# Ledger of designs, part 188: VHH binders against q9xw16

Target 1, 132 residues: q9xw16
Amino acid sequence: MSGWNAYIDTMTAAAPSIKRCAIVGAADGSVWARTEADNVFKASEEELKTFVALFNDVTQVPAKGADIEGVHYVVPRTEESLIFGKKENTGFFAVKTKSAVLIAVYEGPNEVAAQVRKAVESMQTYLNNAGY

## First folded at step 17 (VHH)

Design pa18 (framework vhh_3k1k_2)
Fold by ESMFold2-Fast, scan of step 17:
Structure pa18 (fold): chain B 132 residues (1-132), chain A 122 residues (1-122)
Amino acid sequence: as target 1 above (132 residues)
Amino acid sequence: QVQLVESGGALVQPGGSLRLSCAASGFTFDRYAMSWYRQAPGKEREWVAGIWGSGEYTSYEDSVKGRFTISRDDARNTVYLQMNSLKPEDTAVYYCAKGYPPIPSSEGYDYWGQGTQVTVSS
């Protein structure tokens, strides 16, 4: 069951500005893999269950924002399978696939955000094409 | 129809090297990531290494990092696993898989190759 860690490794290699990330089940927010140790992704099971439920109606998210790792993010807009947010010097991108939600937390300016988004969306495309 | 054919497995002494090959057909090879898995008798199949399309990204299980190298030749529809500094613990049947790992065991893969036996023993 360590094998989803290979996806974590691939995303962080593609976008080194990702500080913490996780792959969770789309239905229940269960953690399949996450960064650990010095860069541990700290979201609770309850928080993740709430977060993945946001994908049931992404149009409501900009009005209320999103919580990840106990941090409340402003969500300026959403796309069908993408939620992203900003909080001062931090931000996140979360994308839904058929079976999973990928969450990447980063720190840095808009240029860094673009690199992180590209990495997360590339992984989303790959997983969807693989049937996941 | 997807077909994967592994080759290169052999009996090798500890500290030795082997290169495994996997010839793929039946799909647009360069659009898919490829992986190597292994399975020792009585154990679950474990992911070893993965390579994204075009070879730009690779990942490895911690126990093989620095010893194994995955690569691919998209023109020949082939993925390789170069294994160096082999240990008895590396003894297993090695499988090529279409896709990037892993899927939880309950979700399985659509296809595995036939496998190639690697035995590391004096």
Scores: ipSAE 0.012, ipTM 0.248, lowest interface PAE 8.2, mean pLDDT 81

Design pa19 (framework vhh_3k1k_2)
Fold by ESMFold2-Fast, scan of step 17:
Structure pa19 (fold): chain B 132 residues (1-132), chain A 122 residues (1-122)
Amino acid sequence: as target 1 above (132 residues)
Amino acid sequence: QVQLVESGGALVQPGGSLRLSCAASGFTFSDRYMSWYRQAPGKEREWVAGIWGSGEYTSYEDSVKGRFTISRDDARNTVYLQMNSLKPEDTAVYYCARGYPPIPEGDYFDYWGQGTQVTVSS
């Protein structure tokens, strides 16, 4: 376990709808920290490497969608440094910082998504200000 | 202007209890992760406890789990640290901070108060 586990605990505590999350390296998708045990974030190293590469050109993502934990999500649109997707009652928000990508998978209707987005964007701003 | 004002520090005997308070102003308090840090003589500041504004979710450094409790009153813009079963090694200046746990192997911090001295001695 790394010191980044405290950030995983913080992110999962931010919104009850967050089910799994991870902090991964922006360059290679290497896992710095992730939820474990009953809420283990199950994405493979290869899937994460592919996923973080999507941030090299987010404009192409809505046409193709995105895969996380073997689940294909529809990505309705992207913003600079933000990819989010939805599949039925599940969804995710992923934000890129200077050195990391924060990924939060949640369950619930669109009403709970706003809280999840706020949580990941708040942490993104903090890490960017810290140079990460 | 962001301001954090700590209070409640005192001299106590081992096994005693103290409640620290942090009054916050100058920002939207309810949406912020708030922390307590401490700095013992001759040591770097270390993170002690944190609380998330979205639901009173709490996290603690291992050495204080079960002894310290962090809480907040969003209507009063105040964070508390209830310290029980105090030990001499808890002697430190305690700081209220706006922001997340420390970056691993980093020195970044968002905002700090002036601190309040806690001394645990017989």
Scores: ipSAE 0.034, ipTM 0.410, lowest interface PAE 5.2, mean pLDDT 84

Design pa2 (framework vhh_7pa5_2)
Fold by ESMFold2-Fast, scan of step 17:
Structure pa2 (fold): chain B 132 residues (1-132), chain A 122 residues (1-122)
Amino acid sequence: as target 1 above (132 residues)
Amino acid sequence: QVQLVESGGGMVQPGGSLRLSCAASGFTFDRYAMSWVRRAPGKGPEWVSYIWGSGEYTSYADSVKGRFTISRDNAKNTLYLQMNSLKPEDTALYYCARGYPPIPEGDYFDYWGQGTQVTVSS
C-alpha cells in the first residue's frame, strides 16, 4: 500500500488507456501521488503550480491552452471543475475537487477519451464526498 | 531513498509544550503536502494535522485545534509540530507522513517516519 497511489491504481484499473496521471494539491500543485518508473508523470514543479492556478478562472483557458509535461494542449472548452485537452494522439482530463486536482494523460483515439473522463470524474466524486 | 526522521518527543506534564521536527530527504520537499499522524498503544493511526507544500493551507483534527500548530521550513526540508497545552490523551507515538490525510477507506500516506514518542503524565 502506497498512500495516495492507491487512487492512481484505482483510476488506471478503471481506464487502462491512462498512460500517466497525478493527484496534486489544488492551491499549489504539490504532488500527493503520481505514476512512476516507466509511466512517470513528468510535469515540473513550476508547471504544476501554473496548471492548478488555471482552475481559478477556467473561462480563460480555451484562449491560451494548457501545458502538461512540457506539451502544449489545445483546450476546446472548459467546465467549472474540468479542463481537458488534445494534442495529436495524446489527450488529458483534469478535474478539481475541494482540495485536489486529478490529472490523467491518455494516448489513443477519441474512443478511449470517454472511459478516461469517466474514471477521473468518478474519483472526483469520491474525493469530494470524502471532504477533499 | 525517501526518508522521514522525527525528533523532539519526550515526557511532559499536562499543560506542557513540545516541538516535534521531521527531517525529510530523498524528494522535492516543497512539492508535497505533509502530515502528522499519531498512534496510541493498541490503536490505529489518528491523523493530527496536515500542511500543503507551499504552507498556505493547514488543517487540524478537532482534538488538537487551538493547541497544535503545524509549520514547515522548505529551505531546510523540515516539518514541525508545535504542541501546547498538552493533555494525557495526547500520549502517543507521533509520525511524520508524506501526503494528505487518510480517507476512511484505507491508508493514503505515501511514506511514514519511524516516529517519536510523546508521553504526557498525569
Scores: ipSAE 0.006, ipTM 0.192, lowest interface PAE 10.0, mean pLDDT 82

Design pa20 (framework vhh_6fv0_2)
Fold by ESMFold2-Fast, scan of step 17:
Structure pa20 (fold): chain B 132 residues (1-132), chain A 122 residues (1-122)
Amino acid sequence: as target 1 above (132 residues)
Amino acid sequence: QVQLQESGGGLVQPGGSLRLSCAASGFTFDRYAMSWVRQAPEKGLEWVSTIWGSGEYTSYKDSVKGRFTVSRDNAKNTLYLQMNSLKPEDAAQYYCARGYPPIPEGDYFDYRGQGTQVTVSS
């Protein structure tokens, strides 16, 4: 496997409720790594460029929501480097590092969501400390 | 089989220009960002430029901004790097790569080509 996919594997092992996941460039939304095969993360580069640009001003996101893999999510609130959304029993957490945005799509209730958030934030801290 | 083949390198005087090409095969070219990276003698690999699959968005290393232009022709599965105002510090083996490096584990690419050498000397 490519080196960035090892970080995908680490996040999915920490939170098995993650259904699809990607690491993308913060500046441009380019895909560095994503889940593949039966769990392929399907977002286009154009959708991802639009998505990562949301981190330029996260305070505007709750008014309009966010689109990932062609699915529109309600974003109830944001934090400085965190956007999260919910649609019925599915949701996502996205965090920005110095150079990357990590996106994890999951299924399940609030207890599952908390586990996914911890996994994504843990990786965010690791990558920031590694200079990414 | 994924294949990347670079060409267009050579010897040029400071201030001169070169155009590098990278022919890609074995994957859906327009679905991947493509990058140029270089390695100068006795130095590590250095990222130079990236262009998105669509070709709409580009990024560059600070020291090459305004001098280098990356482009692609998705109909021909070819990546280009136009290098103007070349400096001795630009002398290196240039590689094209699929995706965006670097990789934290030191494996900088899914795939890269054999490279093309650029020498800047008078």
Scores: ipSAE 0.006, ipTM 0.220, lowest interface PAE 11.0, mean pLDDT 82

Design pa21 (framework vhh_6fv0_2)
Fold by ESMFold2-Fast, scan of step 17:
Structure pa21 (fold): chain B 132 residues (1-132), chain A 122 residues (1-122)
Amino acid sequence: as target 1 above (132 residues)
Amino acid sequence: QVQLQESGGGLVQPGGSLRLSCAASGFTFDRYAMGWVRQAPEKGLEWVSTIWGSGEYTEYKDSVKGRFTVSRDNAKNTLYLQMNSLKPEDAAQYYCARGYPPIPEGDYFDYRGQGTQVTVSS
């Protein structure tokens, strides 16, 4: 196992409604760590490379939406270093740090979404403060 | 392809100093937290120190605070541990390790080197 798996464990412990998540390189979308087995994060290398490039100009994303794990999500708006998407009762939050992009896919209502967002933003702050 | 190679261990008297180094290769060094763990014959494996990728944050085991300083040179892919005021209880095999431990207790590192021996006696 990679040392980055401890980040995955921390996020999923903080927000158990996270179904799948990954930490990927901001420059190239290379996977540093991801959920495995029954909760395997399924995005391809090509999809992740495309996805992390969205952070080069987040203002363009709401017009196009975003694809993750072969699922097309409506992106209602973006914030600085944050892209989130929704499709029915499923969604994701993705945040960019200095060196990484954290992606968490969840299922559930708005209360669950709020918990997931808090978990990924907490980890974003932690990693940025640690120089990642 | 990941390799970690420690050096700098040796025999030193109580109160003495040693500087350990760890040469890393096979990964993008500045993207990983690095740490030092040690194993004494009597105590087993224990965490000593962690330094984050940028060097901005460092953490230490309580018993080594003020005596040990961890640092890194990302241009040289090298991790260091400066050990001052060495005590007999610091005698151990010292390993450098790659990983991210959100909890300093426990070994969340995915790679360790072969280690370098530190002996403290008169």
Scores: ipSAE 0.006, ipTM 0.171, lowest interface PAE 11.1, mean pLDDT 82

Design pa22 (framework vhh_6fv0_2)
Fold by ESMFold2-Fast, scan of step 17:
Structure pa22 (fold): chain B 132 residues (1-132), chain A 120 residues (1-120)
Amino acid sequence: as target 1 above (132 residues)
Amino acid sequence: QVQLQESGGGLVQPGGSLRLSCAASGFTFDRYAMSWVRQAPEKGLEWVSTIWGSGEYTSYKDSVKGRFTVSRDNAKNTLYLQMNSLKPEDAAQYYCAKGYPPIPEGDDYRGQGTQVTVSS
């Protein structure tokens, strides 16, 4: 499959520590692309709708955390268009573009987290420049 | 080779309904996501909806959510778009596409299209 999965492939090639990821609509959490099969991103549509709404006021997120794939993550801080969290050896980075939210779930220590963040932010820049 | 044949377009009044169909051949239909895209006069190609191969996940452009429903019949290799509460801004040439369009602009894997007109 090409389409939006091509952008997922680009991110995972840049950061192999990404275990699962998705590109979803910023307005509603509708899934545009996700990893599948052994790497299937399992978040429900309802969970994703709740998650993307967090970007309406990111300052509230560190107080309550965030849920992805039924896992509750501690969110230590947020930035304007970035939410990230940790739960033991797993973590995520989520960034908002004009019309999308990119979510990458990874596993590993802080050095792989930096690689994942770079890949997600690079894709965020690309999609914003493409009008998404 | 991939072949996609759209049908079901027509003229409706605002608030009306249409059901579009896309007959697919040349690939294992149930193994691919399918999309609807549209192009209004003097506008770029715009993604409307996608349905995964299994039918398990669907996604929609914000402006059509709640009004349009995408579905598929994998036994018949057919994709559908049920369009309710049509608005003048929905008037466009509608295309089905194999997979999820990379950027829904100038993509050559879409069919010939079916015209939807919403007026009066």
Scores: ipSAE 0.000, ipTM 0.163, lowest interface PAE 11.1, mean pLDDT 82

Design pa23 (framework vhh_6fv0_2)
Fold by ESMFold2-Fast, scan of step 17:
Structure pa23 (fold): chain B 132 residues (1-132), chain A 122 residues (1-122)
Amino acid sequence: as target 1 above (132 residues)
Amino acid sequence: QVQLQESGGGLVQPGGSLRLSCAASGFTFDRYAMSWVRQAPEKGLEWVSTITGSGEYTSYKDSVKGRFTVSRDNAKNTLYLQMNSLKPEDAAQYYCARGYPPIPEGDYFDYRGQGTQVTVSS
C-alpha cells in the first residue's frame, strides 16, 4: 500500500473531476490503494473480483454493462485494456496494466470525461513502463 | 527498522562494468518492488530501474536499456544492479529504494539507502 497512494494523488491532481479512484490487483481485485475519507472508494471485495475478470474478454462487456460501488453503468464500447461506462452525470474509466487495474469514477460532462481518460491512460502507460 | 545499504561503487573507465548491491533489512523483502535511483552532482534524483517483488518483471530508464540489468536474491534480501558499457553520463551517487519508480514530476519511495558513488572517467 505504501507508495501506491501517491499514484492516486497524481491522477486526482491531473483530473480534479475524479470523485473516487482505486488501484487494484489485476488477478484478484485486491485493493492496493484508493481514495479515502470524504471520497472513499466503496466497492466490495467480491464486486472488484468480478470487475477485474471483465478484462479477460472486454468484447463481452458492452452487452451486459459493469457494476462499480453498487451502481450499474452502461458500457457503450470497449477498447483493448480499457473499459468505460456512463450513468447519468457519473461515469468511470478503468484500464488494465500488466499487474493492476486503475479505476476512476468521475462526475461531469464530456469535456471532463476526456480529462479523466487522459489522466488514467497516462498512468496506465507509466505503470506498464515500470513493469506493472 | 527498515534499512538499505548499498555497495559496489567505484571508479571505472568508459565502457567498463560495475556491479552494485543493496542489502535490505527490517521488512519482508519479497513483498516489495525495489528500485535503483541515481543523483549526479547538482541534479535531481533520476529513476534507473525497478524489479517486482517476485523478480519476474523489470523496467529500465530508456538510456540504460541493454546496458544495465537489475536482479534480486530474495533468500538473501539483496538487490543487484549489473552496469555494463558505462558512459560518463552514468556517473552519480546510486541509491537503493523501496517502492515504485517516480512519476516525472515526483518521487514516491518509502525508504532510500545512503548510496554508493559511481565515477566514470578516463
Scores: ipSAE 0.005, ipTM 0.164, lowest interface PAE 12.1, mean pLDDT 82

Design pa24 (framework vhh_4orz_3)
Fold by ESMFold2-Fast, scan of step 17:
Structure pa24 (fold): chain B 132 residues (1-132), chain A 121 residues (1-121)
Amino acid sequence: as target 1 above (132 residues)
Amino acid sequence: EVQLVESGGGLVQAGGSLRLFCAASGFTFDRYAMAWLRQAPGKRREWVARIWSGEYTDYADSVKDRFTISRDNAKNTVSLQMNSLKPEDTAIYFCAAGYPPIPEGDYYDYWGQGTQVTVSS
């Protein structure tokens, strides 16, 4: 079995500007897979539990922002199953599926962000269609 | 253009061995998962063995301990060593390439034309 790590590899290959990413359980923020070694995704399970709870009401998030890997991001807006954040030249996209939350942290300008968003949303669609 | 070319199929007696080869070109081979699938007459195509980008191998329960998949990224080839062959292994064997994640079933991005393997009792 390759497990969920194959999905991490797929996202990072599709958008090389992804610096770190993870797939976590939507109910509890438990890590199913994440980038490791030089690209280790450093969020604690405590932080992830708090983060996935933001999807219970995404409309409240822009007023508060969001924390990932100990970094506070400004969240300019949200969509029904999407939270994205920005801090200087870094950012993240997080999308919720039926059972999971995909989080990708990237570095770069708006054109890079667009590529990362596309990769994350494509994976979201794939996992939802697969029942996750 | 993408091409997957199988070779090594043929007729063997039960208990024998056969090695299949697949030569790939036209894509970034080392980033793709490579797989062997087979289709017996009157049956649905089924996945047999898969090798990810150098890290993992997976096998269908029906072939575990008998078949071994391997790859050579320098030569863009994937191989399937088939031992202890049984008449029920008779099928057309297809080489396939998929960019992960691979959907369930036979949903791969690229396919070869297949090579016939016939195991007589």
Scores: ipSAE 0.000, ipTM 0.120, lowest interface PAE 14.3, mean pLDDT 83

Design pa25 (framework vhh_4orz_3)
Fold by ESMFold2-Fast, scan of step 17:
Structure pa25 (fold): chain B 132 residues (1-132), chain A 121 residues (1-121)
Amino acid sequence: as target 1 above (132 residues)
Amino acid sequence: EVQLVESGGGLVQAGGSLRLFCAASGFTFDRYAMAWLRQAPGKRREWVAAIWSGEYTDYADSVKDRFTISRDNAKNTVSLQMNSLKPEDTAIYFCAAGYPPIPEGDYYDYWGQGTQVTVSS
């Protein structure tokens, strides 16, 4: 996780409204890097394996929702490589790259959500272009 | 108007030390990761070291424990301290800025013109 911590720093600098985030392996949900200390991303290994498997067929996700950090989120719709969810005043954006899944949890209104989505999608584009 | 200007290159004997500097202007320096890459004659550019905005550092295996990268956000500079230099370190050294840099690649937004380092045996 040594080199990937820098990518967490980059995303949180771009969108300070991100409360917690992680970069995990697309194949197995293994944690490459995550926020720590007061902003620790606390999803279990079992939960992350289940979560990354959702990208095998994103069209099934809106009917069931998604679980992150033991919290069940309503997923209103999905896009090809994007799952996003809402629960009250909180939400998440998760995007898949060639080798990774980026997950960012936020709290706040639609303006906050838009900034977080932009940061996550910018990182997704960058990593895909770099072969990750 | 973005500029990265390298300095500190030169000729040094094997086992010696050299310090490279890169002065940056025209962008929000403290938001960018900074890197050093090098290119020897007839070879592809290879990544040497990087330092991110949070001052996390990473190094290529070939230079680990010999080179140290650092940055000064107040002066918009990044430096590379090179110790225990070997003839194999002979190359043009480039300063680069990216958001974020890929450690083993050369995917960067801005590049300097390079500074020559020659290590004689």
Scores: ipSAE 0.014, ipTM 0.322, lowest interface PAE 7.1, mean pLDDT 85

Design pa26 (framework vhh_4orz_3)
Fold by ESMFold2-Fast, scan of step 17:
Structure pa26 (fold): chain B 132 residues (1-132), chain A 121 residues (1-121)
Amino acid sequence: as target 1 above (132 residues)
Amino acid sequence: EVQLVESGGGLVQAGGSLRLFCAASGFTFDRYAMAWLRQAPGKRREWVARIWSGEYTDYADSVKDRFTISRDNAKNTVSLQMNSLKPEDTAIYFCAAGYPPLPSTEGYDYWGQGTQVTVSS
């Protein structure tokens, strides 16, 4: 495999419930890869910069929520390297690695959320072990 | 040199059981997702079962509750326990490894040569 797009393809194939996703730089929110065309991940540069900065202190996130693709999500709780949120039938999981943040947006009931979380955490483990 | 070597295939009567093994070498086994796929005569290759690096398992609907995938990281092996076999399970079974986590049926990094499973009525 070459390039970061291969990791996007791997993650979306592993969890078909993912509607849109991206891999961005942890330091600045720069896009390394994202879903495109009809599945384009639409977050702006400013939104991603703000979003990755949330990982500097995840304990503050439940009080404020999080914005992804212009949608404001309620964040019920966080873990040190995990932010997740829900808004009606839409949700997301975001995990931080050493150098990257993985963001996956899904639509559907709680059953699909479990599959998406598994896929995102599996990729997080792989990238951390690979030094990213 | 990366190798995946399948074993355990053979002939079995409907309702019987078989256990397939895959011995892996030449890569960091415990960091890879491992999968079993099968190809029946005249059909496309299809995914059967997958075990992630964190030992979570997924199964195709056609084999759910009949097949069980497991791995032994100390021995670099993955196995597939197949119970209540049906003639429709007749296929060549392939072991595959993905690094990073696997897409469905394409994009595996490494493949074995396959082992034949034949289920007679």
Scores: ipSAE 0.008, ipTM 0.176, lowest interface PAE 9.2, mean pLDDT 83

Design pa27 (framework vhh_4orz_3)
Fold by ESMFold2-Fast, scan of step 17:
Structure pa27 (fold): chain B 132 residues (1-132), chain A 120 residues (1-120)
Amino acid sequence: as target 1 above (132 residues)
Amino acid sequence: EVQLVESGGGLVQAGGSLRLFCAASGFTFDRYAMAWLRQAPGKRREWVARIWSGEYTDYADSVKDRFTISRDNAKNTVSLQMNSLKPEDTAIYFCAAKYPPIPGDEYDYWGQGTQVTVSS
């Protein structure tokens, strides 16, 4: 068990609607930690490399959408270090820190989205304050 | 094989300076956080300084403003500049590598350590 698994556990405890999540390197999309087994985060290394590159210019993302785990999500808008998307009853929030990107895929209605966003943004703040 | 080899330890008088070096081989150095930890006689090992990239560093309160950690990814080295040394800094200093590069004390690779002795 890597030390990053504790952060995965912290986020999923804070927002139980998170079904799959990962912490990946901001430079290359390499997986640092992810949910496993029945909740395995399935994105390939190539897909993640493409995904983290979206943070180089988030303003371009709403026109194209974003792909995670082979699923194309509509991205209605972005914020400086935040990309989020929706597809039917599923969605995601992804936030960038100095060295990492946190990705959380959730299932459920819009009211659970706010809790998921809060969980990933809280972790983003914590890691940024720690220099990561 | 993976190796971390420390150098630069020695005997120095209080108020003096030492620079420790760690040469790394056998892994993708630039992807790892590098850290220095120390162990004084009869005490637990404690974290001293950590570096992810050249501008992102973290220090224990006991060494803040006295020690500086840096790395050279082209040479696979990490160094620790120790200034204003105190007898309380006497310890074996270990180089350690961690992936993922996050807060915490789980390290994947360790050096054998280098002795630093600060006399009064």
Scores: ipSAE 0.012, ipTM 0.199, lowest interface PAE 8.3, mean pLDDT 84

Design pa28 (framework vhh_4orz_3)
Fold by ESMFold2-Fast, scan of step 17:
Structure pa28 (fold): chain B 132 residues (1-132), chain A 121 residues (1-121)
Amino acid sequence: as target 1 above (132 residues)
Amino acid sequence: EVQLVESGGGLVQAGGSLRLFCAASGFTFDRYAMAWLRQAPGKRREWVAYITGGEYTDYADSVKDRFTISRDNAKNTVSLQMNSLKPEDTAIYFCAAGYPPIPEGDYYDYWGQGTQVTVSS
């Protein structure tokens, strides 16, 4: 019902292979918007608080991996504002903006992953340009 | 059709009070954060106050302790009680609806047309 749901809808329209996604506060992991109903994003507030804190030092993440929705992902590498992970045929991309973290969970091969990453990074650019 | 309609603006002397109202229609009001922003002469719009659907409130430092935001979900209204008004409070006041309730943000889904508040010395 929030206006941020329009951005969730925009990302899922651009990359239909996104199974679940969310926009959360960078400081505290509070949920601003997430996919709902048949594709509800199920991460707890405590898990999201832990997850967004990973962006304080992304260089430590590949050694430990990351947990989203109770699933542990292998994180092969990170970039300053990007954490991504894989677990078999599923994965996620998470990007940080000034005020938000965008998280998208997908299922599919590398071609699907590339489409999802592009959608998430495009939204990251848009939000940064909007001051968020 | 979504509408936000402000009322209650006017001319008041310094030290006086005004109460602004915003009537909302066309969306599920109780699910949205509501905010008041103002645009002073020659300035950009700035955030004044917000109230979430859960009734958590926050205020800009310039109006803290003088202004009070409240909402009535049964009537789809949000109001701003403005006390101890100062000439620097002179501005067009806008009602806005959206989420998240980022205090200094201007990223709201819906905006009213604004109502003029003029505080004379």
Scores: ipSAE 0.005, ipTM 0.161, lowest interface PAE 11.6, mean pLDDT 83

Design pa29 (framework vhh_4orz_3)
Fold by ESMFold2-Fast, scan of step 17:
Structure pa29 (fold): chain B 132 residues (1-132), chain A 121 residues (1-121)
Amino acid sequence: as target 1 above (132 residues)
Amino acid sequence: EVQLVESGGGLVQAGGSLRLFCAASGFTFSDRYMAWLRQAPGKRREWVARIWSGEYTDYADSVKDRFTISRDNAKNTVSLQMNSLKPEDTAIYFCAAGYPPIPEGDYYDYWGQGTQVTVSS
């Protein structure tokens, strides 16, 4: 695929342990691109609107956790423009750019988590530099 | 005035190599998503390779491991190194510039006129 799906493909190639991911609008959570077919990212429009609003104050997130695809994740801490969560051996990394939020759901041990984080942060840097 | 000018096409024997160049002018090159597409006789255009900001590249399955796309932002150029050429690579090759977000279907703002590549058996 072309368009924003090319960025999904780039992240997945860099971190094959990404199970599902999406690029959504930072203002409203509208989906720009997501993994498809057997790996379709299944979050409702309402859930995504709620999720992107968490970036208005990331310091509040560890007290409440975060919900993605109907799954509640414990958020142990946040960084500026980064929310990550854990649920057993599954987790996610979400990063905010000027105009977008990148969300990647993965499964695996700590070395896998590190690879996924690197992939989403690299894409965050690229998109910010491109004005997105 | 925006221009994309391709060069480097020609006739080559199967198994040979060619390098295509695209010279861009009239727009801010470093902000653009650059691509090579091709159109064989009697077929629709197909995407071959994409590059953005120099960090990320993407390739169609038919050319993976044979073609390499690169860019030089200082010179406003994009190139496509084509190795292990096959008769089925025969096509007119087009340089194109796009802008994220790109709609489904590989929307591009700017196109070159194309350069012919013919691979004989």
Scores: ipSAE 0.000, ipTM 0.141, lowest interface PAE 10.9, mean pLDDT 82

